# Ledger of designs, part 33: VHH binders against DIS3-like exonuclease 1 (DIS3L)

Target 1, 352 residues: DIS3-like exonuclease 1 (DIS3L), of Bos taurus (Bovine) (a0jn80r465to816)
Amino acid sequence: REDLRKTHLVFSIDPSGCEDVDDTLSVRALDNGNLELGVHIADVTHFVAPHSYIDIEARTRATTYYLADRRYDMLPAILSADVCSLLGGVDRYAVSVMWELDKTSYEIKKVWYGRTIIRSAYKLFYEAAQDLLDGNFSVVKDIPEFKDLDEKSRQAKLEELVWAIRKLTDIARHIRAKRDSCGALELEGVEVRIQLDEKKNIHDLIPKQPLEVHETVAECMILANHWVAKKIWESFPHQALLRRHPPPHQEFFSELRECAKAKGFFIDTRSNKALADSLDNANDPNDPIVNKLLRSMATQAMSNALYFSTGSCAEEEFHHYGLALDKYTHFTSPIRRYSDIIVHRLLMAAIS
Below, E stands for the ipSAE of ESMFold2; O stands for the ipSAE of OpenDDE; V2 stands for 0.75 times the mean of E and O plus 0.25 times the DockQ between their complexes.

## First folded at step 20 (VHH; framework vhh_enristomig)

Design r3 (from n2 with S103D G104E D105G; at its last fold request DockQ between E and O 0.16; V2 from the best seeds 0.00; counts 0 for: pae E 3.2 > 2, placed apart)
Fold by ESMFold2, look of step 20:
Structure r3 (fold): chain B 352 residues (1-352), chain A 123 residues (1-123)
Amino acid sequence: as target 1 above (352 residues)
Amino acid sequence: EVQLLESGGGEVQPGGSLRLSCAASGFTFSSYAISWYRQAPGKQREWVSRIHSGGSTYYAESVKGRFTISRDNAKNTLYLQMSSLRAEDTAVYYCARYEYEYDEGEYEYFQSWGQGTLVTVKP
């Protein structure tokens, strides 16, 4: 195991009150001037051996409840909320992906996969991380890890943490922009349509207020899932568990295209990039909700994403349409998804 | 909590008919597209049919003309009327709703699946 406890600032960002922390992040400058980005995931497989009683129970719960992609309370609470959970201030086992990035272009120079020991320095909630990103430091009083420090020690640690959050966000913006150029989609849930049906008036709409740090974390997780997918496929070209999102059937878009045309916009559905670019341009300056509604209709038109074994279809069918990635899997949530446990076992086998 | 409960599966002779149901709860059923998928032993789960919130219906080529999808929004129930059944229709049938949302550090097309109902067409 690589010991990261004294060399890496590792922290988590989750909803307030989260007890099952799957993922933590790190970023640091290297001596050669490049950056190191790290994603550190709960090492559930250390505690859950294949075919153990706990493994059989987790697998059974994953297949008998109606959230096949996720299974809340899949593991006993002592595992999910304590020994596997990457809680602040305690030593924990992790499975890590670390990338060396160019300092300017963020080009990935090399990648490392392995088992690690970490000690998360901060268990942040999203709103606190967002305030730090925005330069609103009044939130420091609400961060328990700063409570018993003198002002000079607190300021030094605050500067370190703020730098990390800002750097992670800068990297995430770059990664997202690169995927956008390949056709990654920005969609809306159905809530906009539900609110319109219920209220029938634009001034009564409650806009979603997503935080940028949600996207910061998401881009790091997507990157880890993508690179782990590539690693396990390389080692197990016919027996890796991946996740695909097929292109939607064109007829699914007919309602979106007709609604957009009625509003004076052309939505080009021939590729994910054409769709993404068309949605980006579909703005009504007199009605700002139109774009959100069109993106919600695009959500309805999507195909379902599916788990699959790489031996069951051709590589050209591995593509994840919505994320614009050629290979994808689920790696970053092993506490709550059994598929991620399978992927961790594959990764451990691949690096042995 | 999103819940999808399939029923109506069973054994049937070739050429026979079955009607599958999917009872939905925990979300605004009328606002979502809902799909049927199926999975034969040893094969990938495959799409069968979809119905959009506005009532438009879509079918895989392998089932066109034989299967009819419908929804009853008052009962929060999805149906699949299957006729002219063939041995290759033998599978576990699932209803599915997908979600595009942020959940525990990920944006993704998360899927809500039912437990499935087995349809066996005797050779």
Scores: ipSAE 0.411, ipTM 0.732, lowest interface PAE 2.7, mean pLDDT 84
Fold by OpenDDE, fold request of step 25:
Structure r3 (fold): chain B 352 residues (1-352), chain A 123 residues (1-123)
Amino acid sequence: as target 1 above (352 residues)
Amino acid sequence: EVQLLESGGGEVQPGGSLRLSCAASGFTFSSYAISWYRQAPGKQREWVSRIHSGGSTYYAESVKGRFTISRDNAKNTLYLQMSSLRAEDTAVYYCARYEYEYDEGEYEYFQSWGQGTLVTVKP
C-alpha cells in the first residue's frame, strides 16, 4: 500500500453533513513541471471480503438509499460512516487512480492504479469549496480544520488549498471541454421555476444552479470511472463490469424537437454530438431560459444507463451516449454502491 | 407513489370538441411540468403538448391552434381542451411526468404514465 499521507494534500468535497465519504481528491505539481491528479476512493474491499455476511447483505441491498427523512445503508454504519469512510484527519485505506498531466495541455502522460493510505486534510462541503474557488475567504471560519491554526499557518494552508481547488477546476474544465468536443451532453436536471407576470412575461427565474465545484468533482470522478473501465476491460475483456448508455429512441425526442421548432430552433437528435451541438446553438439572447428548457427536455428524453458484462455484448455497444465515452464503469462510490465493490475487486485483480 | 389518471375520452365527430383530464397524485403537482402524449393505432407514441410549472405552454405543430393545455394546481389536474378534431387525432391519450436523479454524470430517469384515455374521431 502506497503511503500518501505526507506527500499528497488529499481532501474531500461533499454535501454538508455527509458521513460516508467515498471519494477524495489531490493535485500536486511534480518536479518535472507536470501535474499529478489523484482520485482516492474508499477501499471497501479491504473490509468486505467476498461472500462474507456483509458482502452478501450488501449485494442484496445493492445500494444505499437516501430518503428525505431516512437512509438505508448498504453497509453497516461502522463501515459506511467510519472505518471505510475517508473522514478528515484520520488514516484511511483507499484505492487510487493518479494521472500525470502535462502542465500546459493537461494531456495524460501516465496513469497509476493502486492501494493507498491517505489522510484527508480537509472535509469540505461544496459551498465552502466554491467560496474558496471564488476567492471568498470568509468561509474559512466555517472550516473546522483552520480553527486551531495561527494566522501564518492558516494563510499558508489556505493558499495551498485554494491552489489545489483552482487547479482541479481548471483541469476539470479542460477534460470536460474535450468530452464536449466528442459529443458529451450538457443536460439540465434542475427545473426552472418561471414566475410569470399578468402578461405572461417572465418575471423571475429561480434557477437552482449547481455550483461549478460540483462539476469539478463530477468530472474527476468521471475520469476515474472511465480509466478504471478501460483498465479492467483490458485485463478482463469478457467479464468486466461496465456501464453503458444506449442512445435514446428517436421518438422520445419529439417533444424536444417540436418545442425547439416553436421557439425557432432546430434540434438534431441523430447523434449525441448532433444533439449537443444543436442545443448549444439554441440560444435566445432575449430569453435565456429557452436553452435551459430545451436541455431539460433533452434530459427527459434520455435512456437509463445500464450495467453489463463485457462478454454479453459487442464492443460497439459499450459506448456511453451521454458522457461520450467508449467505456465507463462505476468505481468511485463503493460505500454506497455494490457495483463499485465489484469493480474494485476487478481492478485489484487487474493490477495484481 | 406518483399516479396519473386520464379521463374524458370518447367518440366525437370531426370538427367536434373534447376535454381530457389527468388527475395527479403522489407528488407536488404545481412544481412539475406535465405533458400530453398520444398513440394512434399502429403508430408510435407522439408528444402533443406540455405545460410547465410556471404556466408556459407548448404544442406540437399538428395540434397547434386546436388544442389547449391547462392545469389546475388546486385540483392537481391537467387538462387538454381539444377542438376542431380530426380523424388523425384518434388515439389513446396519456399524461406523463418525468422525474430524475443525478449521480456522477448520469441521470436516472423515472417515467410516470397513466392508463390513457381513448379518443375516437369518426363520422
Scores: ipSAE 0.444, ipTM 0.749, lowest interface PAE 1.0, mean pLDDT 92
ESMFold2 (binder alone), look of step 20: mean pLDDT 80; pTM 0.790
OpenDDE, look of step 20: ipSAE 0.248; ipTM 0.646
ESMFold2, fold request of step 25: ipSAE 0.275, 0.306, 0.346; ipTM 0.694, 0.709, 0.731
ESMFold2 (binder alone), fold request of step 25: mean pLDDT 79, 79, 79; pTM 0.785, 0.787, 0.789
OpenDDE, fold request of step 25: ipSAE 0.293, 0.260; ipTM 0.687, 0.659

Design r4 (from n2 with S53R S103D G104E D105G E108T; at its last look DockQ between E and O 0.01; V2 from the best seeds 0.00; counts 0 for: pae E 4.1 > 2, placed apart)
Fold by OpenDDE, look of step 20:
Structure r4 (fold): chain B 352 residues (1-352), chain A 123 residues (1-123)
Amino acid sequence: as target 1 above (352 residues)
Amino acid sequence: EVQLLESGGGEVQPGGSLRLSCAASGFTFSSYAISWYRQAPGKQREWVSRIHRGGSTYYAESVKGRFTISRDNAKNTLYLQMSSLRAEDTAVYYCARYEYEYDEGEYTYFQSWGQGTLVTVKP
């Protein structure tokens, strides 16, 4: 197990109140001038042996369910909220993917997979991370990890953290741009947060506002999932658990095409790239809602991604339509998804 | 709570007709696309028909021309008019509302289901 506790600034960005921290991030400058991007995932498989009672139960549950007023955990709380969770300020076991990136182009030069020991320095919430990204440092007072520091030390650590967040964001932008060029879709959906009163009655519905930092974290996770997918496929070309996203049925785009036409736009649904490009071009400067509507309609036309074993279908079917990736899997959430546990086991086998 | 209640199933002869209904409650019916699914004994559940919020309708190839999906938003009810019924149409029919969640670049679509209504086509 590689010890990253002294060499890497590791931190997590999660929703407020989250206790089951699956994923952490790191970014650092290397001596050669390149960057190292790191995704560090909770090493659940260290604690959950195959065919154990916990494993069997987790498999049966398949995933953690989050309801408005309750949660059903895939794993026992001692694991999900404690020993597996990558909590701040404590030593934790992780499975890591780290990339060496070119200092300028962010081209991936090297990739490393392996078990690590980490100590997350910061447990950040999305809002706080965004504020730091934006240069709003008033949030520092609300970050517990800064409270007991002298001013000089606080400033130094803050600068380091802000640099990391900004660098991650910049890298994520680059990664997304590359996927976009390959036909990745930007879809539209409305999510709401439910606020409950003390009696667990619905008090209010608050629309969730996506922040750039959400995209930053998402792109890093997607990158990890993609590369892990490639790795396990290379080692087990007929037995790798991956996710594919079939293209939608063309007939489901009828309403989108008609609506777009009525607004003077042409939506090309013949490929993900065509769809993505045509949606990008479907902008009315006088009515910004039109594009959102069209994207919403596109979202409604989509099919589900699905798990599959690579031996069960042709390689041409491996593709993830929405993400515009040739191979994809789930690796980043083993505390809440059993499929990720399987993928972790495959990855460990692949690098053994 | 989202509730969907299917009705109208029964036994019918080949070539006959049935009209299924799905009563919806617990959500703004007019804001959602609704679908019919069916599951025959020993077979996987299959999509039958879908009607979008705007009224666009879609059909599985196996039922196209024979089945008609419609909705009454005022009554919060979905309908499936089935005609020219065949033995292979025998199944439990389900009404389903689409929902989706976004996670790590993916939209996961899931359905809320009713209890279903049995349609049996027998000579």
Scores: ipSAE 0.293, ipTM 0.685, lowest interface PAE 1.2, mean pLDDT 91
Fold by ESMFold2, look of step 22:
Structure r4 (fold): chain B 352 residues (1-352), chain A 123 residues (1-123)
Amino acid sequence: as target 1 above (352 residues)
Amino acid sequence: EVQLLESGGGEVQPGGSLRLSCAASGFTFSSYAISWYRQAPGKQREWVSRIHRGGSTYYAESVKGRFTISRDNAKNTLYLQMSSLRAEDTAVYYCARYEYEYDEGEYTYFQSWGQGTLVTVKP
């Protein structure tokens, strides 16, 4: 295990009241001037041996969840809320992905995978992290980790945390822009249409991911999932568990195209990039609802994302249409998804 | 809780007809695209037909011209009118509603399934 407790500022950003913390983040400047980005994920496989009673129950619950429209906690509460959870102020086992980035271009120069020990310095909620990103420091009184510090120590730690959040966000903007250039989609949930039909004003709509720090965290998770997918595929070209999103049937876009045409827009569905670009351009300055409605219709046209073994199809079929990635998997949520436990075991085998 | 209950299956001769129904509850039926799938013994489930909320209909190539999907939003009911049935149409038929969640920047889509209704086309 690499010990990151004394050398890395590690923290989590989750919904307020979250006790099942799967993921934490770090970012720091390296001696050579480059940056290190880290994603540190709960090491569930340390506590859940293959074929144990707990493993068999977790596997069953994940399968049952997909067959039934019902949410079940996959792991017993002592594991999910305590020993596996990356809670603040305690030492925890993690599985980490760390990237060395160029300081200006953010080009990935090296990647490291391994088991680590961390001590999360902050358990932030999204609104607090967003306030810090925006320079609104009145939220400091709501951050328990600052409660018992003198003013000088608190200010120094605050500046350190704010720098980290801002740097993570800057990196996330860059990696999202790169994926956008390859056709990554921004979609809306069906509930946007239902809210509009319920005589609600556009300004009262509840976005799916309302804060920029949601995107910051999501982009870091997507990057980790992408790189772990590549790593386990390289080691197990026919036996890796990956996730793909095939292109939708073109006929499923017919209602989207027809409705867009009626509103004066052409939606090009020939590729994910064409779709993304035309949705970005479908703005009616006199009716801001139109764009969100069109994106909601695009959601309904999407195919299912699928887990698969890399031996079950050709590499040309690995593409994730919505994310615009050639390889993807789920790695970052092993407390709540059994597939992630499988991926962690593959990763450990790949680096052993 | 999403509930889908298929009915109308049975045995028919080749060339015969059946009408399947799917009673839906636990969601705003009129707001969703709804599909029929089928699964023959030893085979994977395969998509058969879909109807969008606006009424547009879509069919797998193997059933075009023989099957008609429809919906009655007032009764929360999906229908599949099957005609010119062939032995290869023998399967358990399921209705399905897509579900989705937004998670880590990904819209994840999956199906809520009914229990299915058996259609047997005599050899």
Scores: ipSAE 0.139, ipTM 0.532, lowest interface PAE 4.1, mean pLDDT 84
ESMFold2, look of step 20: ipSAE 0.071; ipTM 0.392
ESMFold2 (binder alone), look of step 20: mean pLDDT 81; pTM 0.797
ESMFold2 (binder alone), look of step 22: mean pLDDT 81; pTM 0.796
OpenDDE, look of step 22: ipSAE 0.037; ipTM 0.400

Design r5 (from n2 with A33Y D105K; at its last look DockQ between E and O 0.01; V2 from the best seeds 0.00; counts 0 for: pae O 15.5 > 2, placed apart)
Fold by OpenDDE, look of step 20:
Structure r5 (fold): chain B 352 residues (1-352), chain A 123 residues (1-123)
Amino acid sequence: as target 1 above (352 residues)
Amino acid sequence: EVQLLESGGGEVQPGGSLRLSCAASGFTFSSYYISWYRQAPGKQREWVSRIHSGGSTYYAESVKGRFTISRDNAKNTLYLQMSSLRAEDTAVYYCARYEYEYSGKEYEYFQSWGQGTLVTVKP
């Protein structure tokens, strides 16, 4: 197991109140001038043996379910909220993917997979991370890890953290741009937070506002999932668990095309790239709702993503239409998704 | 006490080979990132190579294809096999243990250095 506790600044960014921390991030400069991006995922398979009672139960549950007033955990709380969770300030086992990136172009030069031991330095919430990204340091008082530090130490650590967040964001922007160039779609959806009172009654529904930091984290996770998918496929071309997204049936785009036409726009649905580009160009400066509507309609036409074994279909079907990736899987949430546990096991076998 | 001791330096002709050793004591070096550095007279110290506990290796562009970093876990010793040596490779070579200082700096902090071993490449 690779020890990263003294070599890497590792931290997590999650929703407020989250206890089951699946994923952490790191970014650092290398001696050769390049950058190292790291995604570190909870090593659940270390604690959950195949065919164990916990494994069988987890398999049966398949995923953690979050309801408005309760949750049903895939794993026992001792695992999900403690020993597996990548909590701040404690040693934890992780499975890591790390990329060496060119300092300037961010081109991937090398990739490494393996088990690691980490100590997350910060458990950040999305809002706090965004504030830091934006240069609003008033949030520092709300970050527990900055408490009880002298001013010099606090400032030094803050600068380091801010650099990391900004660097990650910059890298993520480049990654996204690359996917966009390949036809990645931006889908429209509104998520709401349910606010409960002390009696667990619904008090209010608060629309979640997406922050750039959400995209930053998402892109890093997508990158990890993609590369892990490639790795397990290479080692097990007929047995890898991947996730595909079939292209929508053309007939489901009829309403979109007609609506767009009525507004004076042409939507090309022949590919994800064509669709993405045409949607991007379908803007009415006098009516901003039009583009939103068209994107909503496009989203409605989408098919569901599916898990599959690579031996069960042709390679040309592996593609993830929405993400514009040739191979994809779920790797980054083993505490709450059983499929990720399977993928972890495959990955470990692949690198053994 | 953490100690790093370099050895194996000497004089060699251009095109020759030399193997350097770095013996670590006071810690399990395989649990850390260990690097080779070199410093030529009148020049600043430059990074040469690094090895991770997991076995990943990195090289400066100037030594790629010529130098090989390796380790013996049983002996707690790091090696640098140098081949096709050039005059510009003349330097004192150091091994160093890496740690992250959390100081906001964008470069590695080396907590421990050896005394170095001199490599001289000349006809």
Scores: ipSAE 0.000, ipTM 0.198, lowest interface PAE 15.5, mean pLDDT 89
Fold by ESMFold2, look of step 20:
Formats: sequence, structure tokens, C-alpha cells
Structure r5 (fold): chain B 352 residues (1-352), chain A 123 residues (1-123)
Amino acid sequence: as target 1 above (352 residues)
Amino acid sequence: EVQLLESGGGEVQPGGSLRLSCAASGFTFSSYYISWYRQAPGKQREWVSRIHSGGSTYYAESVKGRFTISRDNAKNTLYLQMSSLRAEDTAVYYCARYEYEYSGKEYEYFQSWGQGTLVTVKP
């Protein structure tokens, strides 16, 4: 295991009250001027041996989830909320992916995968992290990790944390922009559409207020899932567990195209990039709800994402349509998804 | 709590007909695109048919002209009228709705499923 406790600022950002923390982040400047980005994931496989009673029970629940795509509590609470959970202020085992990035271009120079030991310095909730990103430091009184520090120590640690959050966000913006150029989609949930329909008039936007820090975290997780997918595929070209998202049938977009036309917009559905560009251009400056409605309809046109073994289809079929990635898997949520446990085991085999 | 309950399965002779139903609760049924899927023994679950909230219908090539999907929004019920049934149509049939979910901090697509109803077409 590599010990990151004294050398890395590691922290989590989750919904308020989250007890099952799968993921933590780090970012730091290296002596050579480059940056190191780290994603550190709960090491569930350390505590859940293959074929143990807990593994069999988790597999049983996960089999139902795969078939139904439902959410289930997969692991006993002592594992999910305590010993596997990357809680603040305690030493925890993790499985980490760390990238060295160019300081300016953020080009990935190298990647490292391995088991680590971490001590999360902050268990932040999204709203607190967003306030720090925005320069609203009144939230400091609501961050427990700052409460017992003198002012000089607190100010130094605050500056360190704010730098990390801002740097992660800048990196995430870059990563997302590159995926956007390849056709990554930004979609909305169906509940936005339902509430607009039920009001009969477009006068009240029901707030789904996504915070930028949500995207900061999401992009780091997507990057980790993508690079782990590449690593396990490279080692097991016919036996890796990946996740694909096939292009939807074109006729599924007919209602989206008709609704957009009624609002004065053309939606081009011939490729993910054409769709993404069309949605980005479908803005009514006097009514921002229109764009959200169109993205909600695009959600419903999508095909189902699928787990698969890389031996079951040709590499051209691996593509994830919505994320615009040629290889993807689930790695970052092993507390709640059994597929991630399988992927962790594959990764450990690939690097040993 | 989203619930989907399939019914109407059974045994039929080749060339026969069945009508499947899917009772939905826990969401605004009329706003959702709803699909039928099926899974034959030893095979992957496959898409059969889909109906959009605006009423447009779509079918897998293997069932075009033989199956008709419909919905009754007043009863929160999805239907699949099957005719000219073949042995290859033997499967457990599921209804499903689409959802985009922000889960594990990744954007993801999934479906909520029913328990399924068995259709057996005798050889």
C-alpha cells in the first residue's frame, strides 16, 4: 500500500448527511511543476473476500439490481457506513488512481493505480464546497474540521482547501470541454418536464439547481472510470467488465424534434455530437425553461446503458454514447454496486 | 415508490394471441416513455416495443406487424397486444420506464423494471 496520509490533502464532497462515502479527491502541485490529480475509492475488496457470506449476499442483491436497474442497500451497515466508508479524520484503505497532468494544458503525462492508505481531511457537503469555490467563506463556521483551530492555522488550511477545490474545478472544466467536443451530452431528468406540464403555463421554473461542484466531482469520477476501463481492458481484452451506452434508435427522437420545431429550434439527432451541439444552441433567452424541457425529452429518447464482457462484442460497440467515451466502466462506487467490486478485483489483477 | 406489475402471460398455441398488461404506480405515468422487453431462457434481455408520452410507437424488427403497444393514461396501464405468436416469442416479458439518474456522482441511464410475466408458445 502507498501511504498518502502525510503527503496528500484528501477530502470528500457528498450530499449532506452521507455516511457511505465511496470516493475522495486530491490535487497537488509536484516538484517538477506538473499537477497530480487523485481519485481515492473505498477498498471494499479488502473487507469482502470472494465467496464469503457477505460477498454472496452482495452478489445476490446486485444480480437483481443489474436486471432491474434498481437501487439496493448492498452491504451491511457496519461496512457501508463505517469500515469501508472514507470518513473524515480516520485512516482508511483505498484504491487510488493518480494522474500526472501538465501544469498548463492538463495533458495526462502518466497514470498510477494502486492500493493506498488515506486520511480524509474534510468531509464536505456539496453546498459547502460550492460556497468555498465561489469565495463565500461564511460557510467556514459550518465546517467541523475548522472548529478547534486558531485563526492562523484555520486561515492556512482554508487557503489550501480553496486552492484544491478551485484547481479541481478548473481541471474538470477542461476535461468536460474535451468530452463536449466529442459529443458528450448534458441531459435533464423527466421530473422537470412533468412539473412544467402540470402547471399548464411556463411561468414557474421548479429549481433543480445543479451546483458547479457537482460537475467537478462527476468529471473526476468519469475520468477514473474511463482510465480504469482502459487499464482492465488492456490486461483482459476479452474478459473485462465494462459499461456501454449504444446509440438510440433515430425514431425515438421524433417527439423531441417536433417539440423543438414548435419552439423554433432544429434538433439534429444524427450523431451524439450533432445532438449535443443542437441542444446547446436551443436557447430562448427570454425563457430558459425551454432548453431544460428539450434536454429532458432527449433523456427519454436514450437507449439503456449495459454492463458487458469485452469478449461479448467487437470493440466498436464499446462506446458510451451519452458520455462520448470509447471505453467506460463503473469503478468509483463499490459500496453500493457489486459491478464495481468486480472491476476492483480486475484492476488488482491487472496491476499485479 | 415506483412500481410496475406485469400480467396476462400464459400458454398459447403457435399463431395464437395474448394481451399483456403493466400496471404502473408511484410516478406520473402519462409523462414517461414506457417499453416492453423480453428474456428467453438462456438469452439476453432484449427490447420489444416502446411507446412515448405523445403516443408514438416503435417495435423491434422481430415483432413488427404482430405486436401492438398501447397505453391508457387514465388507468396508468401499458398494454402489449401480441398476435401470430411463434415459438421464438416464448419469454418472460417485462415493462420498463427510462430514467436519467445522478448516482455515485456519475450521470447514468437506467430503467425501472417490473417482475415480468411468462409467455409460453407451445412448439
Scores: ipSAE 0.154, ipTM 0.607, lowest interface PAE 4.9, mean pLDDT 82
ESMFold2 (binder alone), look of step 20: mean pLDDT 79; pTM 0.792

